VHH binders against q75qn6r703to848. Designs and how they scored, part 2

Target 1, 146 residues: q75qn6r703to848
Amino acid sequence: KPSMIQENLFIGGGLAARSIYTLQHLGITHVLCLCANEIGQSDTQYPDLFEYQNFSITDDEDSNIESIFQEALDFIKHGEETGGKILVHCFEGRSRSATVVLAYLMLQKKLTLLEAWSKLRKVHRRAQPNDGFARILINLDKKCHG
Key: E = the ipSAE of ESMFold2; O = the ipSAE of ESMFold2 at other seeds; V2 = 0.75 times the mean of E and O plus 0.25 times the DockQ between their complexes.

## First folded at step 1 (VHH)

Design c13 (framework vhh_8cml_1)
Fold by ESMFold2-Fast, scan of step 1:
Structure c13 (fold): chain B 146 residues (1-146), chain A 124 residues (1-124)
Amino acid sequence: as target 1 above (146 residues)
Amino acid sequence: EVQLVESGGGLVQPGGSLRLSCAASGRTFDSYAMGWFRQAPGQEREFVALISHSGGSTDYSDSAKGRFTISRDNAKNTVYLQMNSLKPEDTGVYFCAVKTRLYGYTFSKPHDYWGQGTQVTVSS
């Protein structure tokens, strides 16, 4: 089951993304996938039910997850503006999805990294950005709140 | 690289106060969140307080909330822990740490630096 970060934003893993009836029950309309090549885009897409944005980011400290932040956040904002609800997911629901959610809270909601982390941690204890992603978020916090 | 040196520990009576300091060397101090941890005799090291690189955000353990205040002076590359209303259970060695992982997760080498610690004893 996906964790609710805020009324219109949810986080989960691959199993949560495949629970179509649960997503519909929660009112989710938009699905942001960060592990498309690991789970197969075609196996998770129901275009008549959801709007999708798919990325293939590896859960490695060297992965350039920062490169997709703008597009990912634009997708979340689009979902919000259309009155929808967004699921952000990766394979485990730990690192990649957590990193994007934290970036969203910092850049769009103007929270500090610690505020964003405290908010995410309370509802999704599995959240654990890898060390490389954590450094990206710390540097982002420095740029925003310097 | 960052080197950390703690100071300000000592012996204090219950209800007393201490201010701990952590002096960091290194040009990249400003890019890290900094934390205070403690280790009581015979126990594992536990989290006490965290401050973001800018000082704009702080987080505390449940035992520290309302009694302890973490702050930093980036011009002096120093982090402080103001400890008020001290209790015997606050006794332990207090460590300063650079935190590259977010709150709630274990530090990983080589990304983190730890100081040698400073002893705090609260005696009844």
Scores: ipSAE 0.000, ipTM 0.126, lowest interface PAE 14.5, mean pLDDT 80

Design c14 (framework vhh_8cml_1)
Fold by ESMFold2-Fast, scan of step 1:
Structure c14 (fold): chain B 146 residues (1-146), chain A 125 residues (1-125)
Amino acid sequence: as target 1 above (146 residues)
Amino acid sequence: EVQLVESGGGLVQPGGSLRLSCAASGFTFSYYAMGWFRQAPGQEREFVALISGRGGSTDYSDSAKGRFTISRDNAKNTVYLQMNSLKPEDTGVYFCAAGQTWYKESYLPSRYDYWGQGTQVTVSS
């Protein structure tokens, strides 16, 4: 099932993203997919039920995940401003989705990486950005907090 | 208690038409994708048609495309299957199903949570 990070923000993997009843029951209205090419998601699955934003980011240390941060956070913000709830997901719910959620908590909610990481791990124990993504987040933390 | 009750089946000649209905109760109907499956004598259950919870998206098996139309009325908690140009090969028990299915997995019976008892459709002279 998806983990609730905040009232309006959830994280999960591919299994969570496909559970349409669960998403609707939780009030999710926006789905941010980070593994579109991997799962064959082109545009939308159910456009009359959800708004989608799709990215194709591989879970590799050299993937340029930071290049999509602005668009991903803008999508989350849009969902919040429309009174909706957002699911951020990738294939396993471990690395790509965790990285975007951590970036959101740091850039939008103004948390340090340590604070963001502690918040995420309390509700989503499988969170584990790969080493390349971890370096991106550490550099972001230095830029924001010294 | 969840219930799905099919109706509208019967005997029809080749080239004829039938409209099946499925009345749902016991769950939030608009949250579920609704599908129609059929099972011919000696065969496994096969996918026929799917409609999303709000009715904005539909999907059909290759055999149903152009001949069958799925629709729903969420105010009445009912899903319909309009079947035109019926062929003897369409003979079978037709089942209504409700599920959380991803549209690309709609053909898999295992993706549906609730099933009706089925209604018999016979196409013969």
Scores: ipSAE 0.000, ipTM 0.129, lowest interface PAE 16.5, mean pLDDT 83

Design e01 (framework vhh_etentamig_d1)
Fold by ESMFold2-Fast, scan of step 1:
Structure e01 (fold): chain B 146 residues (1-146), chain A 122 residues (1-122)
Amino acid sequence: as target 1 above (146 residues)
Amino acid sequence: EVQLLESGGGLVQPGGSLRLSCAASGFTFSKYAMSWVRQAPGKGPEWVSGISGSGGSTYYADSVKGRFTISRDNSKNTLYLQMNSLRAEDTAVYYCAKDRYKGSYYPLFDYRGQGTLVTVSS
């Protein structure tokens, strides 16, 4: 099941995103998908019930996940501002979704990478950005916090 | 599985010294970089120092550089932090952390221990 990072923000895998019951039970209104190419959007989404933002990012060290940060954060902010709750997910709920959540905590909530990492790991021990994504986050931390 | 047990904290006067220890188990200690992280009352966590798996490279936050020395004994699976010239601003709970990646390039932690309290006051 999805892990709650804060009252309005959740992280999970593809199975959590497929369960309409789980989404409704948690009060999720917005779903940010980072693995659209792997899960087949048309087969597993409920656009009449939830707002979706879909990205196709591969879980590889060379994937340019940084390129979608702005749009992903804007979507999370939109969900927050409408009084909704957001699920950020990828296929396993481990690398891509963890990376976007960490970027959100750093850029939107102004946390250091260490603070963001500590916050995420408390509730979601499966969080494991791949080595390439880890380097992106470390470089982001240096730019934001020195 | 992975266990980290910190010790050595206590009450010291400004200018004093303390040596912290961390006993590690459940992983191949010599293959992972280790870090010390502290959290002062009412503040977020702050990375203090890191050491490579071999002990050949050490890294320090600017606030502690020249005063603190990180070291490790891979034969005993133990990490140390020698803290000299302590200041009131060093008051915090100190945590031992296993870095996710080998080397001190990545301050992302797989696990941290329960912590040991250091209080610096007159």
Scores: ipSAE 0.000, ipTM 0.314, lowest interface PAE 13.7, mean pLDDT 84

Design e02 (framework vhh_etentamig_d1)
Fold by ESMFold2-Fast, scan of step 1:
Structure e02 (fold): chain B 146 residues (1-146), chain A 122 residues (1-122)
Amino acid sequence: as target 1 above (146 residues)
Amino acid sequence: EVQLLESGGGLVQPGGSLRLSCAASGFTFSSYAMSWVRQAPGKGPEWVSGISGSGGRTYYADSVKGRFTISRDNSKNTLYLQMNSLRAEDTAVYYCAKGPEYLTDYRGYDYRGQGTLVTVSS
């Protein structure tokens, strides 16, 4: 089951993204996938019903997840501005999706990493960026809040 | 159940060295970043150093950079902190913590061990 971060923003795993019932029940209109390389063609299962943005980021310390932040955040902002609701997901809903949500909260909502982390963990306790992603977020926090 | 047990603290003269160890159990050690956090008498906790799960990346607070070296032995589930050129201001209880710097908040007590005391005094 996806966790609600704010009224129009949800986080989850691949199972949530594949359930048309779950997506429709929650009113999701936009789906941001970070694990297209693992899910395959199921990353855009219902293109006539939902707007999709897909990235193929591996959940390992050397993955360049930072390279997709701007495009991912632009997609979330687009969904918000059109009155939609966005699901951010990866395979397990633990590392990749958590990292993008934290980056969104820091860059768009102007939270510190600690504030973003506290907000996310309150609603999604399985959130756990891998060590490489943690480094990227710490560096981002230092850049934004020096 | 996560268990972290620190050792290696003691009394040392300014300019001296100590090596701290942390024995970890109850989780897949190599899959998690680890940190050293210290708390001086009458002060709040200060993050000191961090290391990635693989050991390939290390991070240091400005106050200890160039003097301290963090390392790990994943085959032994053990974290280390080599402390050189010790100063009076390094006097603190040192804690081993599961996770990177950003996971340590004011409520993060459950993520650290019991601590080991380091006293730097002449």
Scores: ipSAE 0.000, ipTM 0.138, lowest interface PAE 14.6, mean pLDDT 81

Design e03 (framework vhh_etentamig_d1)
Fold by ESMFold2-Fast, scan of step 1:
Structure e03 (fold): chain B 146 residues (1-146), chain A 123 residues (1-123)
Amino acid sequence: as target 1 above (146 residues)
Amino acid sequence: EVQLLESGGGLVQPGGSLRLSCAASGFTFSNYAMSWVRQAPGKGPEWVSGITGSGGSTYYADSVKGRFTISRDNSKNTLYLQMNSLRAEDTAVYYCARGKLYTYGSYKPFDYRGQGTLVTVSS
């Protein structure tokens, strides 16, 4: 159920994160959760199987998702550097997880927002940051690429 | 409505230690990266340390690495800075700040800061 953005990076919703068999079959080793309070602790922690990073960000235009970008991107980078595969997920797999993946592609992979958006939408057509998150990404694009 | 209240500053001799606290209110504390920023007399503000919302990642200015430890207790909405091996150069007003550090562009990462707490390191 998770969509593959690149060999070691996947995106999905809460249901994808609950499918332990599917995650193991895909070789996922690291799970970045953006909706911890919404899905409950038992859905976010199998520490003998996966490394976790958990955040509780609401899918609202006023949420400051920028505040977690550095930690989220460092976690993805850590997973890549250890030869692992990372799932980035939120409750719906639509807004919060898409926003973090786009920020990762822009900041770590040096893509423009247009390039990052094209890459993500090709494999995950459900991706749709809310208007507040879209504004954050547009401002990030201006900061990175003038 | 966002409020940040620092405490724990004081006079200490070189080599001593202090622990600063910042009580936060008016926002969902665990959703925000937090930082400590200091301003020495007659100088501009210097970012000292940052911690992400979960507390999972911490960052330090080169001037304080190995001496200072940032931490947080999200159940108490409180940010901490443990300062060890203090030097005269650490003398400053220390501010708790809300915000994210950016490597790119001119976006200012801090949107709120507290009133500050004075740390004086002298013999």
Scores: ipSAE 0.000, ipTM 0.144, lowest interface PAE 16.2, mean pLDDT 81

Design e04 (framework vhh_etentamig_d1)
Fold by ESMFold2-Fast, scan of step 1:
Structure e04 (fold): chain B 146 residues (1-146), chain A 125 residues (1-125)
Amino acid sequence: as target 1 above (146 residues)
Amino acid sequence: EVQLLESGGGLVQPGGSLRLSCAASGFTFSTYWMSWVRQAPGKGPEWVSGISSSGGYTYYADSVKGRFTISRDNSKNTLYLQMNSLRAEDTAVYYCAKEITYKYSGGKTYTLDYRGQGTLVTVSS
């Protein structure tokens, strides 16, 4: 099942995102997918039930995940402002989704990378950005917090 | 399961010394860079020191350079921090951290793995 980062923000893998009954039970209204190409998510599955934002980011050290940060964070913020709950997911729930959640905590909640990492790991032990994504987050931390 | 257990904190007078230890388990300790991070009351976390997997490279925050020494014993899966010439501003909870190692200009390293429970160091009269 998805892990709760905060009352309105959840993280998970592809299996969690497919558990429609669980998502409805948790009150999730917005689904941010980072692995759309891998799971064949070319169209929204249940547009009357959920609002979707789909990205196709490979879990690769050379992937430009930072290029989607602003759009992903805007989607999360919009979901929050409308009183909704957001699921951020990728295929395994380890690297891509963890990276976006960490960027959100750093940029929108003004946490340091260390604070964001501690918060995420407490509720989602499998979180582990790949080495390329980790470098992106470290550089982001340096810009925001010195 | 990765586990980190810090010990050795306590109350010490300014100018005193203290040695912290961190017992690591659940991962191949000898292959990871390790760090010490501290959090002072009412402040955010501050990176203190980092050490390479072999112990051949060490890095320190400017605030502790020359006073603190990081070391490790890979045969015992233990990380150490020798703290000398302690100051009131060193008062903090000290955490051991397993990290994804990245170096950049300035020699700084950051942790992207979890910390242990911490050990409290109070420098006060």
Scores: ipSAE 0.000, ipTM 0.087, lowest interface PAE 20.6, mean pLDDT 80

Design e05 (framework vhh_etentamig_d1; at its last look DockQ between E and O 0.51; V2 from the best seeds 0.00; counts 0 for: pae O 9.2 > 2, unsure alone 61.1 < 65)
Fold by ESMFold2-Fast, scan of step 1:
Structure e05 (fold): chain B 146 residues (1-146), chain A 124 residues (1-124)
Amino acid sequence: as target 1 above (146 residues)
Amino acid sequence: EVQLLESGGGLVQPGGSLRLSCAASGFTFRSYAMSWVRQAPGKGPEWVSGISGSGDSTYYADSVKGRFTISRDNSKNTLYLQMNSLRAEDTAVYYCATWGYEYSKLHPYGFQSRGQGTLVTVSS
């Protein structure tokens, strides 16, 4: 099941995102998918019950996940502005989704990486950006914090 | 486009084991998450297990946890399901499928793409 980071923001894996009735019960209206190609979602919005933003990012240290940060954060903001609730997910709910959530907390909510990490890990213990993504977040923290 | 061919089903006694295989073609197998789904006679489809494209992450339905193991060999474009401690209630046609959605308890699972299926019968 998805983990609640804040009232309007959830994180999960592919299994959590697959459970349509669970998403509806939680009031989720917007789904930000980071593994769309992997789960066959990149070419279609399915189901039509949610508003989707689909990205196909591999969970590799060399993946340029930073390139989608602005668009991903804009989608989260859009979901919040419409009074909705957003699920951010990848396949494992561990690396890609955690990275985007951490970026959101740092860039939009103005938290340091340490504060964002503490907030996320408290509710979602499997959160673990890969080493490449961790370097991206550390560099982002230096740019925003200093 | 996507072609999936299951094999390995058969008749087995309760407590026995079977290993199912699925030969995949028509897509970049290593890039896609895969599932095993089963359909018992006269019932709707039930999702059994899923695996990431890399094979590093696996998920199982509560009914099969500890008994079934999903795996893949991306060099051979093949998906596997090792089934141990089989029960009469595991009797079903087993389908190799791409990642799908669970709609509700009344409409438990939908396929995006699936194969022909392989019949598993657990009885004495």
Scores: ipSAE 0.237, ipTM 0.612, lowest interface PAE 4.9, mean pLDDT 86
Fold by ESMFold2 at other seeds, look of step 2:
Structure e05 (fold): chain B 146 residues (1-146), chain A 124 residues (1-124)
Amino acid sequence: as target 1 above (146 residues)
Amino acid sequence: EVQLLESGGGLVQPGGSLRLSCAASGFTFRSYAMSWVRQAPGKGPEWVSGISGSGDSTYYADSVKGRFTISRDNSKNTLYLQMNSLRAEDTAVYYCATWGYEYSKLHPYGFQSRGQGTLVTVSS
């Protein structure tokens, strides 16, 4: 089941993203997928029911996940502005989705990394960005908050 | 070398108070967010409280809100935890921990290094 980070924002893995009736019950309208190359989109995505933004980011320390932050944040913001609810997911719901959610909380909601991490871990205990993503988030925290 | 030295633990009755201190050296203390983490016997670590490098922002686990107060004195490189209304469930070894831009990995409690700890025992 997806974890609710705030009223309009949820995090999960591939299984949560496939649980269509659960997503509809929660009122999910937008799905941000970070693992598009790991799923069969025609078999697992329902564009008539949800608005999708798809990225193919590998869960490797060298993956340039920062390159997609602005597009991802724009998609989340658009969903919020239309009164929608957004699921952010990767395959495991551990690293890529956690990294993007943390970046969103830091860049858009102006939280420090400590604040964002505490908020996310409270509702989603499996959150665990890989070491490369953690370095990106730590550096982002320095840029934003000194 | 980063050094963190916790002190101020002891035996106290339920409802009592203790003040923990953490002396820091070997890094630029004011540049790092700090936390208190505790570990009860036979259990995993539990994040208790955090404070920004400047001291302007503080954070607490739900289990300690209203009872514990984190603070720091950057001129003395010292972190504090004021613990009031102590309960038996607060019995644990308490650690201070650093978190900041020099670490490449997020731990479950957001920290890479911590001290040896100080034991707090709350019993009748």
Scores: ipSAE 0.006, ipTM 0.288, lowest interface PAE 9.2, mean pLDDT 83
Fold by ESMFold2, look of step 2:
Formats: C-alpha cells, structure tokens, sequence
Structure e05 (fold): chain B 146 residues (1-146), chain A 124 residues (1-124)
C-alpha cells in the first residue's frame, strides 16, 4: 500500500501506517505522522519498532502546514543519514503527506515544484494537496526558483 | 475559450527528428506553464516535458532527457517540442496542455485543457 518515491522514502495513509508487517518487510525505520490528532497512538503506533515524528495538522485550506516543514524535513534527513527508510503519512495519503513530500523534494533535493509533482504523481496517483497547501507550494517554488 | 492546436507530427525513421508546435489562444499564454503529454496506443497518458510561463525553467521525463527540447515563444503564443534521436518507443499521440491554469490547484499534467493531439510514428 505504501508508494515508493525513492529508495529511502515512502508515502501512504493511515492504513499503510498500521500495516506493521508490510512496513518491516519494506525496511521502514522512521515514520512521519501528520495526523496524530486523528489516530489513537497507543493502538496504531509501535515506538519499539519505528522512530516516530508526530504532528497534528488538519487537512484544511487555512492550516499552517508550512510551520512544520523544517522539523519534518530534519526528521527525513536524519532517517536518510542513518541509512533508514522513511514513511510519510497522513490519514488518507492524499493531501498533507503529499504536501510534505513535495516540500522535501523542493527544499532538500532542490527540485522545482514541476519536477517534484511529476515524480510524486508517477508513483502515487492519489496525491492532491488541498487548495491552500497548493498555494503554499507554488509560493515556495517562486521563492526558491525565481 | 482556451484553444490549443498541435501540429508537426508524422512518420519518421528511428534516429530522425521532428519539431512539434502548439498554437495557443483564448488565454494569457505567458501567464501559464505549459507541458507536452503523450499517449501511446492502448496505454495511459505519459508526461513528457514542461516549461514555466516565462520559459526560464524547463523539465523533462527521464525517458526523453537529452533528446527532446521544450521551448516557447510568448510573442507568438506558441509552444514547441524539438524531438531528436527518435525511437520506436516515442510513437504516440502528442498533446500540448495548459498547466497550473488556476494556480491555487496543482494540475501539472494538463487536466484543464489540452489540444486534439498530433500523431508521431517512429518506424522503418
């Protein structure tokens, strides 16, 4: 169920994050959760098996998802540097997780939004940031690339 | 109303070249990123290349990098795709598309508008 964006980075929804055997088989070591306010952590997270970073970001156009980009990217970078593999997920695997993955590709991998979007869509057809998140990403693209 | 008219397709030998054109009307062309998308017979659409509204940034699928060049002339409202070193796998109907037509929503693969397409066939 999780989609592989690159060797060390995966995207999915809440169901993918609950599929512990699948995550272990894929070699996932780090899980970035954007929907902590929507899940019961004691029933759905396994801190003995995976390293977690949790955020409570709603999937609303006026949610300030940009405020967590630096922390989220630091977590992904840390997982990469230790040789780990990272799952980025929200509840549906559609908007919040896609937004953070796109921001990571733009800020850390230096892709333009066009390049990042093209890469994500090829492996994760569900991806569609909400209108507010899309505006944040378009503005970020302008600031980074002119 | 947005209109996109592709031209320049045809039959070519492997290793040959073609230049596709897309004439745009009905919108402020320079304000919109544009793309080329292709669809081989019996397959789903495949993004090929994209270009920013200003033309300063260009992007390519891995399968065409180094062989294809996207460009635009904003004074003529025209988008181009120069295709060199053509291969049999490049055989498809090629569409130009407006991209990011409403900047509040990501539509990098032209779901807002595309032309009727132009057929490129690469075979002996």
Amino acid sequence: as target 1 above (146 residues)
Amino acid sequence: EVQLLESGGGLVQPGGSLRLSCAASGFTFRSYAMSWVRQAPGKGPEWVSGISGSGDSTYYADSVKGRFTISRDNSKNTLYLQMNSLRAEDTAVYYCATWGYEYSKLHPYGFQSRGQGTLVTVSS
Scores: ipSAE 0.015, ipTM 0.253, lowest interface PAE 7.2, mean pLDDT 84
ESMFold2 (binder alone), look of step 2: mean pLDDT 78; pTM 0.796

Design e06 (framework vhh_etentamig_d1)
Fold by ESMFold2-Fast, scan of step 1:
Structure e06 (fold): chain B 146 residues (1-146), chain A 122 residues (1-122)
Amino acid sequence: as target 1 above (146 residues)
Amino acid sequence: EVQLLESGGGLVQPGGSLRLSCAASGFTFSHYAMSWVRQAPGKGPEWVSGISYSGGSTYYADSVKGRFTISRDNSKNTLYLQMNSLRAEDTAVYYCAKSTRYFGEVYTPSHRGQGTLVTVSS
């Protein structure tokens, strides 16, 4: 089951993204996938039911996840503005999806990294950005609040 | 590559104070949350205190809250633990640790040094 960060924003892994009945029950309308290259066509399986945005980001310290922040956050904002609910997911629901959610809370909701982290951890204990992604978020925090 | 060297331990009487230091090398110290962990003889490790990468947020175990103060100097790559009002139950080997968690929230460390012994006794 996806974890609810706020009324219209959820986080999860690949299993959560494949649970179509659960997604429909929760009212999810938009699915942001960060691991398209790992799960193939699962993220585009039901385009008549959901709107999809797909990225292929590896869960490595050297991966340039920062390069997709703008487009990912624009997709979340689009989903919100249309009255929808968004699932942000990766393969494990641990690093990539957590990083994008934290960036969203910092850049669009104007939270500090510590505030964003506290909010995410209370509902999604599995969240753990890798060391490279953590450094990106720390640098982002300094740029926004430093 | 990661190296952590603790110092400042010793024998102290109940009610006394000690200041521990940890010299860090082999990684960008200012980018990581740090913690202090202790292990008493015959017991498992206990997380004591944590500090965010910037020093802006600090966290303490209930057993030491109000008595211990964690701090860091990023220009010197050094972590500190000021221990006041020491009790016999504070007797342990104290380890400096690079935390597995970030942003001031600390759990079981991924790397720790050799430790420094603190004995609180008469």
Scores: ipSAE 0.005, ipTM 0.161, lowest interface PAE 10.2, mean pLDDT 83

Design e07 (framework vhh_etentamig_d1)
Fold by ESMFold2-Fast, scan of step 1:
Structure e07 (fold): chain B 146 residues (1-146), chain A 122 residues (1-122)
Amino acid sequence: as target 1 above (146 residues)
Amino acid sequence: EVQLLESGGGLVQPGGSLRLSCAASGFTFDKYAMSWVRQAPGKGPEWVSGISGSGKSTYYADSVKGRFTISRDNSKNTLYLQMNSLRAEDTAVYYCAKGLYDWHYGTEYDVRGQGTLVTVSS
């Protein structure tokens, strides 16, 4: 079951992304996959029902997840502006998807990292960016908010 | 009620070393990230290093990376900063800071101590 962060934004793992009935019932129209290297099929599973954006980011402290932030956030914004709802997911719904959601809340919704983290943890307790991703988010917070 | 007491500052020559300590009390020490922040005369505060509650994750500002090492002893409620290869620009009052939660470092803090002065000069 995906967690609702806001009316148009959801987070989950690979199992949530495969639950087509649940996605349709929630009104999800856009699926942002951060683990295409591990599952490889989200882009072609149901293209008549959902728009997909796929990234192959490994869940490790050395992974440069920051490199995909702009494109990922543009996809979320596109989904919102078209009146749709977006699912952001990775394999476990814990690190990669949480990191992208936090970056979105900070960069597009202008929240501090503390505000973004509080918002996410209230609805998605398993959120836990790995230590490398946490450092990226902390540095992002310093650039945006001092 | 939260108390943070820094010590270990002093006058050192460029290239020298100092070890700072922070004695913490009034909270469950191992459940909070801790940071070192510094403030040079006439300047705003600068975050220098952070450490997770468990001590397993450490982070450094680019200006100190490779020269400073942060550590903690949760059994003694003590935070440390080992400062090597000191430069004139490291001259500042160094503050121990309690984080708001376990995983977030450096950008914010709940409480900071009174500080300890480090002067790097010949």
Scores: ipSAE 0.005, ipTM 0.166, lowest interface PAE 10.7, mean pLDDT 83

Design e08 (framework vhh_etentamig_d1)
Fold by ESMFold2-Fast, scan of step 1:
Structure e08 (fold): chain B 146 residues (1-146), chain A 124 residues (1-124)
Amino acid sequence: as target 1 above (146 residues)
Amino acid sequence: EVQLLESGGGLVQPGGSLRLSCAASGFTFSSYGMSWVRQAPGKGPEWVSGISKSGGSTYYADSVKGRFTISRDNSKNTLYLQMNSLRAEDTAVYYCAAHKYVSTYGPTIYKDYRGQGTLVTVSS
């Protein structure tokens, strides 16, 4: 089952993304996938039900997840502006999806990393960015909030 | 309430071409995926082709792949099927169908939203 971060934003893993009836019941209209290569693009594509944005980011400390932040956040904003609801997911729902949600809360909602982390962990206990992603978020926090 | 009106059928020789149209009304056309389904004399219905809400994705039955092209014009609430290299086996009444959720497969797609159909006869 996907965890609700805010009324229009959800986080989950690969199993949550494949639970089409659950996604429809929750009113999800947009799916942001961070693990397309691991699950196959066809496994997440129901274009008549959802609009998709697919990325292939490995859950490794040296993966450059920062390179997709702007495009991922633009997709979330697009979904919000159309009155839709967005699911952000990766394979385990633990590191990659958590990192993108934290970046969104920091860059678009203007939260500090501590505030974003507190908000996410309250609803999604599995959230655990890997050490490399944590360093990226800490550096982002310094740029945005001094 | 939902109305689907197919047109463009007729008699054509093997190897010929026809373009079918389906005029849709009574619902928000751009919010629905669309399909073409055919029923040959004495046979059950066969799903032929499907197209996504935006037209960005198209799907085809193996029997028509490479010969038929589905398209749509959301500004005109119209669905099209371009049929090339027609065979005697393509002889059927062709129906268009609307679906709000993924169902670009199988004859059940149009059971509640089928129009009157348009007859295509491929004969020498």
Scores: ipSAE 0.000, ipTM 0.104, lowest interface PAE 17.2, mean pLDDT 81

